# Miniprotein binders against a7ua95r516to809, part 96

Target 1, 294 residues: a7ua95r516to809
Amino acid sequence: ASLSLLSISDLVPDLQFIFFWMSNAIEILYFIQQKSPAYMQTIELMDDKAGSKESLLSATISANEEAMTILEEVIMYTFQQCVYYITKTLYVVLPGLLDCNPFGTEPSSEQCRRAAGVCVCAVCVMPEAVRRVVSVFQTTSDLLQQYQVHSEIQSQMFAYLFFFTNVSLFNQLIDKGPARGWFQRSRVLQIQASVKILLDWAKGAGHNHLAQKFFAKFCSTVTILASPPQQLSQMSWKALCAEHPSLKPVQLHRILTQYQLMAELGPLPIWQPSSEDEAYIYRTVDLLESFENH
Below, E stands for the ipSAE of ESMFold2; O stands for the ipSAE of OpenDDE; V2 stands for 0.75 times the mean of E and O plus 0.25 times the DockQ between their complexes.

## First folded at step 6 (miniprotein)

Design j35 (at its last look DockQ between E and O 0.80; V2 from the best seeds 0.00; counts 0 for: pae O 1.9 > 1.5, pTM O .799 < .8, other shape alone 3.301 > 2.5)
Fold by OpenDDE base, look of step 6:
Structure j35 (fold): chain B 294 residues (1-294), chain A 87 residues (1-87)
Amino acid sequence: as target 1 above (294 residues)
Amino acid sequence: SDEAERLAEDARRLIEEAQRLAEQGNHEEAIRLLLEAAEIAARSGDPYLIAKVALTAIVLALQTGDEDVIRRAEEALRRAKELMREE
């Protein structure tokens, strides 16, 4: 099937299977971790009949270590598979977020219309492009809750998904933004509003800290681009670096250069990189974010 | 008790054989032995054997594409989990 046709709903059966086994593996791992110390202590308190105690203890330790290792591998494998499938769906829907006009009148979702007429729930009033992205995250959240996956694993999964989303959106904006007009003031404001809806959802879902952390780079980029020329032209390079620490010097320099072109601003000495940063602004290898760093 | 130790040893042997069969691709026979091992492990009261049954069921389910084997592995897992809660 072409990647373009893949919806999160189509993957739900496969994801359910993986989440089932992941959750059970985690539960068993915790069971072993909790019971093992008490069991070992029980063995240690047994009468030492002819060295049988030491052999039993050794065998138990070995069996426990083996079981834990295999369970950890299963958890890791299932986690990776979930991330793989979910990120594929995100890859398909994320480009639509950058082209979205959230200020347009889009109809409520068909599902809510059929059930209750005009639904005014937060998801139904979302622009379609935003709703598609949120649907991926919401489905993931619902599955994690359905299978009672441990909260730490949930947090790790959302951390990675937000990381992936940030990298994808940032790289697309930096690479294709000038050509697609995403650096234009009106388009930037649309992107900013769309991202805010996503962040508001993440806040409502209990992932506010993770969202703020992992979307920082994309949000910083959008914030700079959304700044009025009168305001941004008064900010020095050092001030911008301090306000947007998530951006590398090369990234900030690219954003400001493109902003100058878009706003038809002449060279601004105040935006000139410091002598310390001057060597780094030409490191084009660091311009785009890598997916491997997480 | 001597009986519990015998049951534990029997369960262990069945699990080991199930693992061997699974590695050979004989998932159907592996799951049959694993279900038997689950029942014996339950009677032995050994939590590690229960965990080992559950683990083997998980691994088997992830390795097979057979829905019936998966369903039976889920049953073994469910049984193992019931025993884990009773301890």
Scores: ipSAE 0.171, ipTM 0.655, lowest interface PAE 1.9, mean pLDDT 86
Fold by ESMFold2, look of step 6:
Structure j35 (fold): chain B 294 residues (1-294), chain A 87 residues (1-87)
Amino acid sequence: as target 1 above (294 residues)
Amino acid sequence: SDEAERLAEDARRLIEEAQRLAEQGNHEEAIRLLLEAAEIAARSGDPYLIAKVALTAIVLALQTGDEDVIRRAEEALRRAKELMREE
């Protein structure tokens, strides 16, 4: 399959191939795990002719370990290939969430709402930028269910996809936010509304706990930036750290600096870092997140 | 149990031959041997031998770019899985 600007729907045949073989490898792994105790007991109950029983038992243990190793490697490889394809498409559509206006200029969502008479169709009222991201997640969910992938593997897949989403959105906001005007309060409120639609999808899909865990850094950032100045200016550095433990000191310091610029506030004494944190607020190596941190 | 032991030896031989043929690029004969090995492995009662047939088919399908080989590897996998369910 092509790694260019293809949509998730263009990659479905390749994903179907990989999910088919991954699901089968998982099934074989569980078959071995289920059957191994009974078979080992059968060997232990055998008559020992010329001492061959102990040699057979040792060879059986070695064969089991070799098969398990190969199956785990196959499962890891196929999982990584799925993640690679899915995150390539996700990387293309995620920036649109930061530019999206969910309130303003989407006449199709308003027409759909009026035509239906009731706003019960989440897909019809969803802004196009959010719809593109949800389509990636929904297609992934549908494929995992179609191939009956074990629930633990499904959870690991979405944990990584949400981790990837958080890193991508956070890094773009921090890195490009000043140039793109994303720290203006009206834009932060638009971003917050768009992300809430995505989080609502995750909750309805049964992934609420994973989304809460892995989106925490980006959501904390947006929550701080969206806060009214009268409320935020009364929260100390220590209180902000306690309320937003997912943020590193350099990250919180950068967010507060951008907030001060947009709200036209001077330095506030209650935002002075603790003495412990003061050593870390200028470590620019810690500002952006790594995609390899899982 | 002596018959099961002989069947297990025969299945191991066929699986090893199939793996050697696959390594040499003779995928069609490798798959034929896997299909025969699956039947013998199931009769042996050794769950690792049936699993080894299925695993060999999966590895073959993932390593090849040949659609005919992939299709035939799927046949071997399906047969091994049928036999796993009977066991």
Scores: ipSAE 0.527, ipTM 0.864, lowest interface PAE 1.6, mean pLDDT 83
Fold by ESMFold2-Fast, scan of step 6:
Structure j35 (fold): chain B 294 residues (1-294), chain A 87 residues (1-87)
Amino acid sequence: as target 1 above (294 residues)
Amino acid sequence: SDEAERLAEDARRLIEEAQRLAEQGNHEEAIRLLLEAAEIAARSGDPYLIAKVALTAIVLALQTGDEDVIRRAEEALRRAKELMREE
């Protein structure tokens, strides 16, 4: 059966099943960690009349290694299955975020710009596309809480979900953006407002640090594209590289090229790559992000 | 004690037989032996044996597509966890 057309709600029973077994495996891990030192000490302190103590210690070490191997396999398998189902759902709903308008009416470019500079929540409505993405994150959070999964595992899961979301949105914007009109200033401001809803959700959920880390590339991209022409034209290539270290030279060059086209600006010498970076701005293999890179 | 060593050996034998039955597709008999092994493992005082019962139940549940087998594996896991809390 295909999971690409399912909503997150359709996956809840399957996810509950997987989270249940994962949480139990983690509990067994902690049981062994708590009991192992005392049990080993009991063996070490026993009166040994025939050298059986060394054999029992060896057998216990082997038992521990076997248990740890099985636990690692089970926890990794269940974690990866949860991530697989959740990211397949995200993959279907994420492109809608780039097309939606979080402003209740279609305001002029000036009104959109002013709204983005003031409290966004005052004039923004959560579009259905954004609600679908938030629903995936919220359902994941609810399931992790329901099965009392430790905060470290929760952090690892959201780290990957934010990483996946960042890569997906960045690749969509860079690859499809020109044809879809997503680089138009009014569209960029709408995208920025939609992303802020996701980041605000992450902050409210206690994941602000992870969101700042794993959304850095997409946030840098949107920040540059949303910059006023007067501000951006005052910055050199080196200054932009310094402010946006998450962007590779080829990525920054593509973003600035799109900005010039959409802003109807002539070529600006201040946006020229450094001689050290010039060789890298044409490495098209580095333009899009990989879901497998660390 | 000598009794604890005998209990540990009995539990290991039962877990091994349960795993063998599971490999043969006899999951229901495997789970029955896991429930028996859990009681004996708890009395042995060896935390790795009760943990092995619990882990075997988890693996069986994840490998099977049979709802009845999953329910019985959950029962074995629940019993093992009850015994873990008592230790």
Scores: ipSAE 0.703, ipTM 0.922, lowest interface PAE 0.8, mean pLDDT 83
ESMFold2 (binder alone), look of step 6: mean pLDDT 76; pTM 0.678

Design j36
Fold by ESMFold2-Fast, scan of step 6:
Structure j36 (fold): chain B 294 residues (1-294), chain A 86 residues (1-86)
Amino acid sequence: as target 1 above (294 residues)
Amino acid sequence: SDEAERMAEDARRMIEEAQRLAEQGNHEEAIRLLLEAAEIAARSGDPYLIARVALSAIVIALQTGDEDVIRRAAEALKRAKELMRS
């Protein structure tokens, strides 16, 4: 019903048109960047009949500058439009990733094995919620490939999509996690497994370095929450800050408070900040991440 | 209105055909079609259409060294940019 209207597949015709124009503009920009210097050098070397050389050179410089300006604006606009529609779709499907159970799905291969009695097929179906997120990334990759968009632009697009996903998941976990029970260790392990599926997809798609960079905050959060009490209790506040530099002090303090509550550990002195750090820890305005940070 | 939409569509078809001709090495015929498309774009007053025609023309002109096309494309792009900013 309502969710089907926000499916990535519903946007494919519009996205195909925008990707086509973006790719075309990038190709024209690249062509002009490659050909214009050679053409200008040709003009510089031509015999100047009745002063026409200087006029032609001036016209060529003007055409190049104005073409570059227009093309850059078109590329930026179409890139922003693609990102807008893709992230709008991601925002709708991402919460499901925090609620799904990747350990509870029985693969169809079990039924195939029993029915056939001979062949073992490893047909693994991702949880529906994870499949929806992966589908958005895969459709984006397919469109970039279909229109032969330059690899640098592909990297920029996935950098932003991973940044957006990280911020969205982190904010939802921090803001809604307590009410949803997402800080319970069993739920955290499910979230960790679901995130691993996304990271494995990114690695397979050639974006491992981007995924490692832009998922750092959410991965640090999940890593802390999944840590055994014995291991975590051995770490001082300073050691935890050093181990998780992607987390702001107020964010780390909130995460550790939730960990103590869910694990029933009570307050531990080793996780208490020193007096000199307290002013920075309790600035709640720094708790949630901004989508404006690139 | 309806006339403006038809003019834009006619110009787009001419640009697409000019690009095919250029890919086949028929640059002279491609330029001829782009000059016809430029006339339609100028009459439409649509800065995006004017820019599209001019950009297609500069791609061919840079390959062929057509001085007149370079000069005309420069003026058209300047005009399109000024119209976009208004």
Scores: ipSAE 0.233, ipTM 0.682, lowest interface PAE 3.1, mean pLDDT 79

Design j37 (at its last look DockQ between E and O 0.82; V2 from the best seeds 0.00; counts 0 for: pae O 1.54 > 1.5, other shape alone 3.372 > 2.5)
Fold by OpenDDE base, look of step 6:
Structure j37 (fold): chain B 294 residues (1-294), chain A 86 residues (1-86)
Amino acid sequence: as target 1 above (294 residues)
Amino acid sequence: SDEALEMAEDALRMIEEAQRLAEQGNHEEAIRLLLEAAEIAARSGDPYLIAKVALTAIVIALQTGDEDVIRRAEEALRRAKELMRS
């Protein structure tokens, strides 16, 4: 199937399978970790028939270590597979978020699968493009809860998904934004509103801290672009750097340059990078975020 | 008891053979043998054997493309989990 047609709903059966085995692997690993010391102690308390006890203990230790290693590999593998499938669906739906007009009455075409009727839940009242993104995260959350996946693994998964989302949205905005008109004030306000809906969902889902942390770069970019020219033109380079520490100098410089062009502002000396940052603003390799740094 | 030890050793050998078969891609025979081992392991009451059954079931399930083998692996896992909770 074309990636363009792949929905999170289409992947639910595969994800259910993976989450099932991941959860069980975690449970078994935990069981071994808890029971192994007691079992080893039981062996240690056995009558020492000439050298057999030490051999048995050594064999048991080795076997437990092997089992734990295999379980860890299974957990890692299943985790990676989940992330792989979920990020594929995000890749498809995330561009729609940047083009979304949350202020328009777009008919919600998809019925909430949770209700036999018209659902008025917070997700169902969202703009379609936002709802599609939220649906990926909500489905992930629901599956993690359904299979009672350990909270640490849930946190790690959402951390990565938010990281991926931030990198994807940031890179798209920086790279394609000027050409697509996403730097226009009206469009920026739409993007800001759409992201707010997503962040509100994350807050409601208990992931507020992770969302704030991992979306910081994208949110900073949107905040700068949403700022009125009268306000932003009064802010120095140093003040902007201090207010938006998640942005690299090259990124901030690019954003301001594109903002200046869009707002038809003349050169603003106040936005001139410091002598310390001057070398860094030309590091185009650092302009886009990498997916590999997580 | 000597009998319980013998049962545990038999179950362990069966699990190891199931693992070997799974590594060779013979998942059907692996899961069959694992289910037999699970019954013996259950009687021994050895938590380590129970954990090995469960682990082997997971490995087989993740490696196979056969739905029937997966179902049987789930059964083995369920049995193992029931024993872990006892």
Scores: ipSAE 0.314, ipTM 0.735, lowest interface PAE 1.5, mean pLDDT 88
Fold by ESMFold2-Fast, scan of step 6:
Structure j37 (fold): chain B 294 residues (1-294), chain A 86 residues (1-86)
Amino acid sequence: as target 1 above (294 residues)
Amino acid sequence: SDEALEMAEDALRMIEEAQRLAEQGNHEEAIRLLLEAAEIAARSGDPYLIAKVALTAIVIALQTGDEDVIRRAEEALRRAKELMRS
């Protein structure tokens, strides 16, 4: 039974079991795809002495269709089970990424903070909270490699894991950020550094294109929040929408409102929604992202 | 050949009986029949029969919560895969 909510390491035996059955189903799929054409050809070339050739061909086509249906169901079921256990673990470890400080755990990072406006170090180390998230992705990659899962299925799995991570981080930041101080500039820069560690891992693992695609919303949010006031104040609402197409009007409005508050830019409205978007900045039902499809 | 067709019919009958036994909770006898069916399926030359043995073992393993049943299903799958490679 897989009831652990602790670490990815606690779920490895259960995940190995599920990956084992999934990899075997995939291997059977390839076996049928490889052997089926030759076998059907031998039937087509048979002497029809008993008049049963058409019946045997019909039975063979039916057997192929039945096998494909069962294989699709088994592969889908095991894939969904792997995703379920991996995302359940991610759900527990992801919030820590928003609270960790990649600059604060080492003496060199401490010295940089004491120097104030004159930073003498640029060292960024992997915080424990970031390491936990990376461990989930690395363990998944290791299991997919151990069981020789085809690259297309690997891509589908990481696409979903990145999608889940993006939604989880975005929702946590938007929903809990004001109460936890996450919109303060120093905290945003820490979050940006932590996210870069995840994106660098994805690039190293060969998933850069998937990470760029599925982290777009959270990356846009952090990029806006980390922008210098001089740069961000020069951008119009339409320019921000064009640069950050993944953000809905209500999401962009919430982000800019928090930025303006934290940067102490005063009550003057610097960013005004376009007339086309004005009605949509108040759609609270669109503020948080869904884990379900549209 | 006539012998291959007879073997295919025997293997299919045994796989169907194994599925019925598994549905009734008689997993020990179901796995025993699957192992016997695998040998006959391999000799028949019909790739769908050996695949059906393997798939039946996978389905039994995924539907059970019994570690002993899972272990036996893994043995049946392993044997079917060995025959698929030969």
Scores: ipSAE 0.610, ipTM 0.892, lowest interface PAE 1.2, mean pLDDT 83
Fold by ESMFold2, look of step 6:
Structure j37 (fold): chain B 294 residues (1-294), chain A 86 residues (1-86)
Amino acid sequence: as target 1 above (294 residues)
Amino acid sequence: SDEALEMAEDALRMIEEAQRLAEQGNHEEAIRLLLEAAEIAARSGDPYLIAKVALTAIVIALQTGDEDVIRRAEEALRRAKELMRS
């Protein structure tokens, strides 16, 4: 069936398989790295009566390099397969964040009472669209912990997932936002609240620094769009670039253009790009972000 | 010692034969040889050979779609890891 029906729970058996073998490959790689110096030193302490010492040392070095190369390839392959499955699920659920209303349920006291034992600071329960995205992140975190994946690999996994999330949300907002009404202020405030829930999850999961790094472009976009017209109209192009360094000139220009349309503002001289940026605001090839991380 | 070197050479030959059998699709015999090789490799004192048993089991498990073969590869991996801890 269609990937639009794919949920993270449907992928758990495949992810369990991949995480199990990836975690073991990492463990074996570290074992070789820990043991090889001592064993090579043992060989060097041997008496060399028939030249077998140098032959053994050379063969051992060659065999270790081959094994480590294969293990590194296995780890890379399994990592890529994990991100493939997980990002397929994220691709399906992320658009819902741009359409949901995190403020939507009243009375909030009834839903707060139902969740009181779990989250005393929450006014209402998490919206379904946000819950779907959090479920992908939480399931991934649980599996990485279950299979005792090395913490460096866990960080790399979430760095990639947050990068993917940022690119997906930013591209959809820029590309579909005009047709979907996502630039309306009330809508932007709802989007901002939904992303706040994701950022809170990342902080509680120990990934705050990664989320701050990789969500910067999308968060900057939403921050600009959420700004009151009186406040934003007082900020120059240069000040906006300095405050939002994650945005390319073409991206900032497009965001301000959409803001002007929704706030019914005419062109503002203070938003005219600096001379060095003037050539870049028309580079439409730079408008959308690439999913390829280098 | 000479006994340890001879055991290491025997274990390596068994591991390489297991890899050849796996490439030919005979995964069950490959895993049987890996389990035998693991015990000899552990007695040799060569940590590389135990790691090579584990690596070969991992590669077999990732290349096959047969659940019985995967379970047996997991058995070989588990045994190699036990021997690494000794």
Scores: ipSAE 0.598, ipTM 0.892, lowest interface PAE 1.2, mean pLDDT 83
ESMFold2 (binder alone), look of step 6: mean pLDDT 83; pTM 0.778

Design j38
Fold by ESMFold2-Fast, scan of step 6:
Structure j38 (fold): chain B 294 residues (1-294), chain A 86 residues (1-86)
Amino acid sequence: as target 1 above (294 residues)
Amino acid sequence: SDEAERMAEDAREMIKEAQELAEQGNHEEAIRLLLEAAEIAARSGDPYLIAKVALTAIVIALRTGDEDVIRRAEEALRRAKELMRS
C-alpha cells in the first residue's frame, strides 16, 4: 500500500460505504421508535380472546428486544469501523503538527523580514501538516452531513476524534518532546498557533463545546509551556492545579520540570507540590494518557 | 385480523429462513426470500417485521465481500424502506 493510502481522501469510498449502512440502521431505529407505541396500543386495546392477546404481546416484546439488539450491534460496529479508519489516518498525520511552523520559516521579501510583528497572512496560512489534520475532520463532517447522520451521533464521533487527538498530541509532547526540542519556547509558540487553527476549525464547524472539553489537557500543557517565566514563578502549585484541573499531579510536575529546564531557570524547584499531591507525582503509570479513557 | 396474524407468522418464518440461508453463505437465495417477506410483512401491519427485513439486508451487506451481493442487499433495503414509508 502506498503512502497515498494514508490520506483521508483515499479512504472516502470505504467510509462512504460504512456511513451509508450506519445511516440506514439509524433510520430503522427511528422507524421503530415512531411506530412501536401505536402498535403496542392496538394490541392493548384487543379483546382478551383465548390467550391470543397475551401471546401477541409476548411476541412483540421479543421482537422489540431482538431488533434493538441487532440495531445496537450494527450501529456500534459501523461507528467503530469509521472511528478506526479515521483515527488510523489521524495518528499518522498528527506528529507533523508538533513540527510545523504556521508563522512561515522563509521570508520571501525584505518587507516581511523587516515586519515588527507577526503578519496576519503568515498566521492565517495553514501549514501542510495542519491542513492534513483539518482535512480529516472536514471530510468526516462532510460525510456525516452527506448521509444525514443524526446530530447526537455526529457529536459522539467528534467527541471521540477530539479525545483521540488530545491524547495522541499530549502523549507525543510529553514522551518525545524533550528529545525533539518541542519544549523550547519558539517551538511551543508554533505548536500553540497550530492548535489554535484546529480549535478555530472546530468552532466554525459547531463543535466548540466538544473541542474545549476534549482538548483541555493538551491546551493546559501548551498554555503552561507558553507562559512567561515571571508569571509562572509567581504561581503556587495549588494555583496551577486549580487553573489546570485536567492535569494529573505527575503530569503537571513533569511539565513544570521541563519548563524549568528549557527556560533556563535556577536549579532549585520553584513549584513545590502540596503534601496531598506529593505521593502522586511519582506515579509514572499515570504520566501518559490511555486511548481507552472514558 | 386473522388474515394479518397469518401474514405475520408467514413473514416471521420467511425472515428466519432467509437469516439461516445467509449464515450458510447462500446470500442470493436469502435476499430473494427477503424481498418476498417484505411484501407480506408490510401487509401484516407489524412494524417489527418490515424492520427485521431491512436489518437482515444490512447485516448481509456488512458481512459479504461480494459487490453483487451488496447491490442486491441494497435493493432489498430500498424496498423495505419504501414499504416503511407507506
Scores: ipSAE 0.661, ipTM 0.908, lowest interface PAE 1.0, mean pLDDT 83

Design j39
Fold by ESMFold2-Fast, scan of step 6:
Structure j39 (fold): chain B 294 residues (1-294), chain A 86 residues (1-86)
Amino acid sequence: as target 1 above (294 residues)
Amino acid sequence: SDEAERMAEDARRMIEEAQRLAEQGNHEEAIRLLLEAAEIAARSGDPYLIAKVALTAIAIAIQTGDEDVIRRAMEALRRAKELMRS
């Protein structure tokens, strides 16, 4: 196993078992959905002998309800268990993404060297912290493919994983960012580059639409913090709210306040909230996102 | 048909008996009955009976810590899935 897979690789045998049971339950559900209508029609076309048709129809409806109840419970519980173990691993590796430098220096960058007109090139390497996060997503994708889990369940899984990642990164940046220097422009640009690597992975995996939807809040935050002062100062409060609809007014106000207070930026104009948003900002105390808002 | 109705009823009784045997710890007999029930369920034409065999095998496997019992329950599950695909 590679170094970047150590944390998730320890859980693979347990995850394989859970995915196996989930895949079996989904396959049984699909079988019933496919065969049930034809079987019900066969019963409806049967000759009625002393009420046996009505008895069989009632028994079949009961059997369907029983099977659906059990399958829904098994699928739900196995899905939640997979999510629990994957997000537990993901939570441990995510803070590293906020502290890594994807720009780096040699040997982690693609280099082209010349000697007497001859060009020699080396390949760029992904930062270890980013690779650990990508490895969790890739291992999840591999397991879903190995057990042939239906595409809708795969989409639900990655929707939740992206939602979880977005909330975790946003909360860590807002809560711990000032103390750790993460709001400094050079650090924000490093964070932006690292996030781009995750989004590129998601696009390559066929999950671009989910990534765009569920990373919106964190991406908006990083985009604002990485904006040049000249560009940001030309935007009205209304324009910023329109460009970043995923951010609550209280969150946007906090981000802009942090931006204005950075030493290297000097004093910036205060963005005046609308009357409605101003009232909301003064009413609202909570800045952090809930994992249960989804 | 009368034959299919009789097969369906036989399969239901066998699955119920397998569940009772499994609850009592007699896993060997439970799984043997599930394998027999799977064949009869398939011939009955009732898709819910094949599904019930598969679900019963899963329940036995999940509820036990015995590797031999899990292996045998998985054999019954594999057979039920083969019948579902045929």
Scores: ipSAE 0.513, ipTM 0.866, lowest interface PAE 1.6, mean pLDDT 81

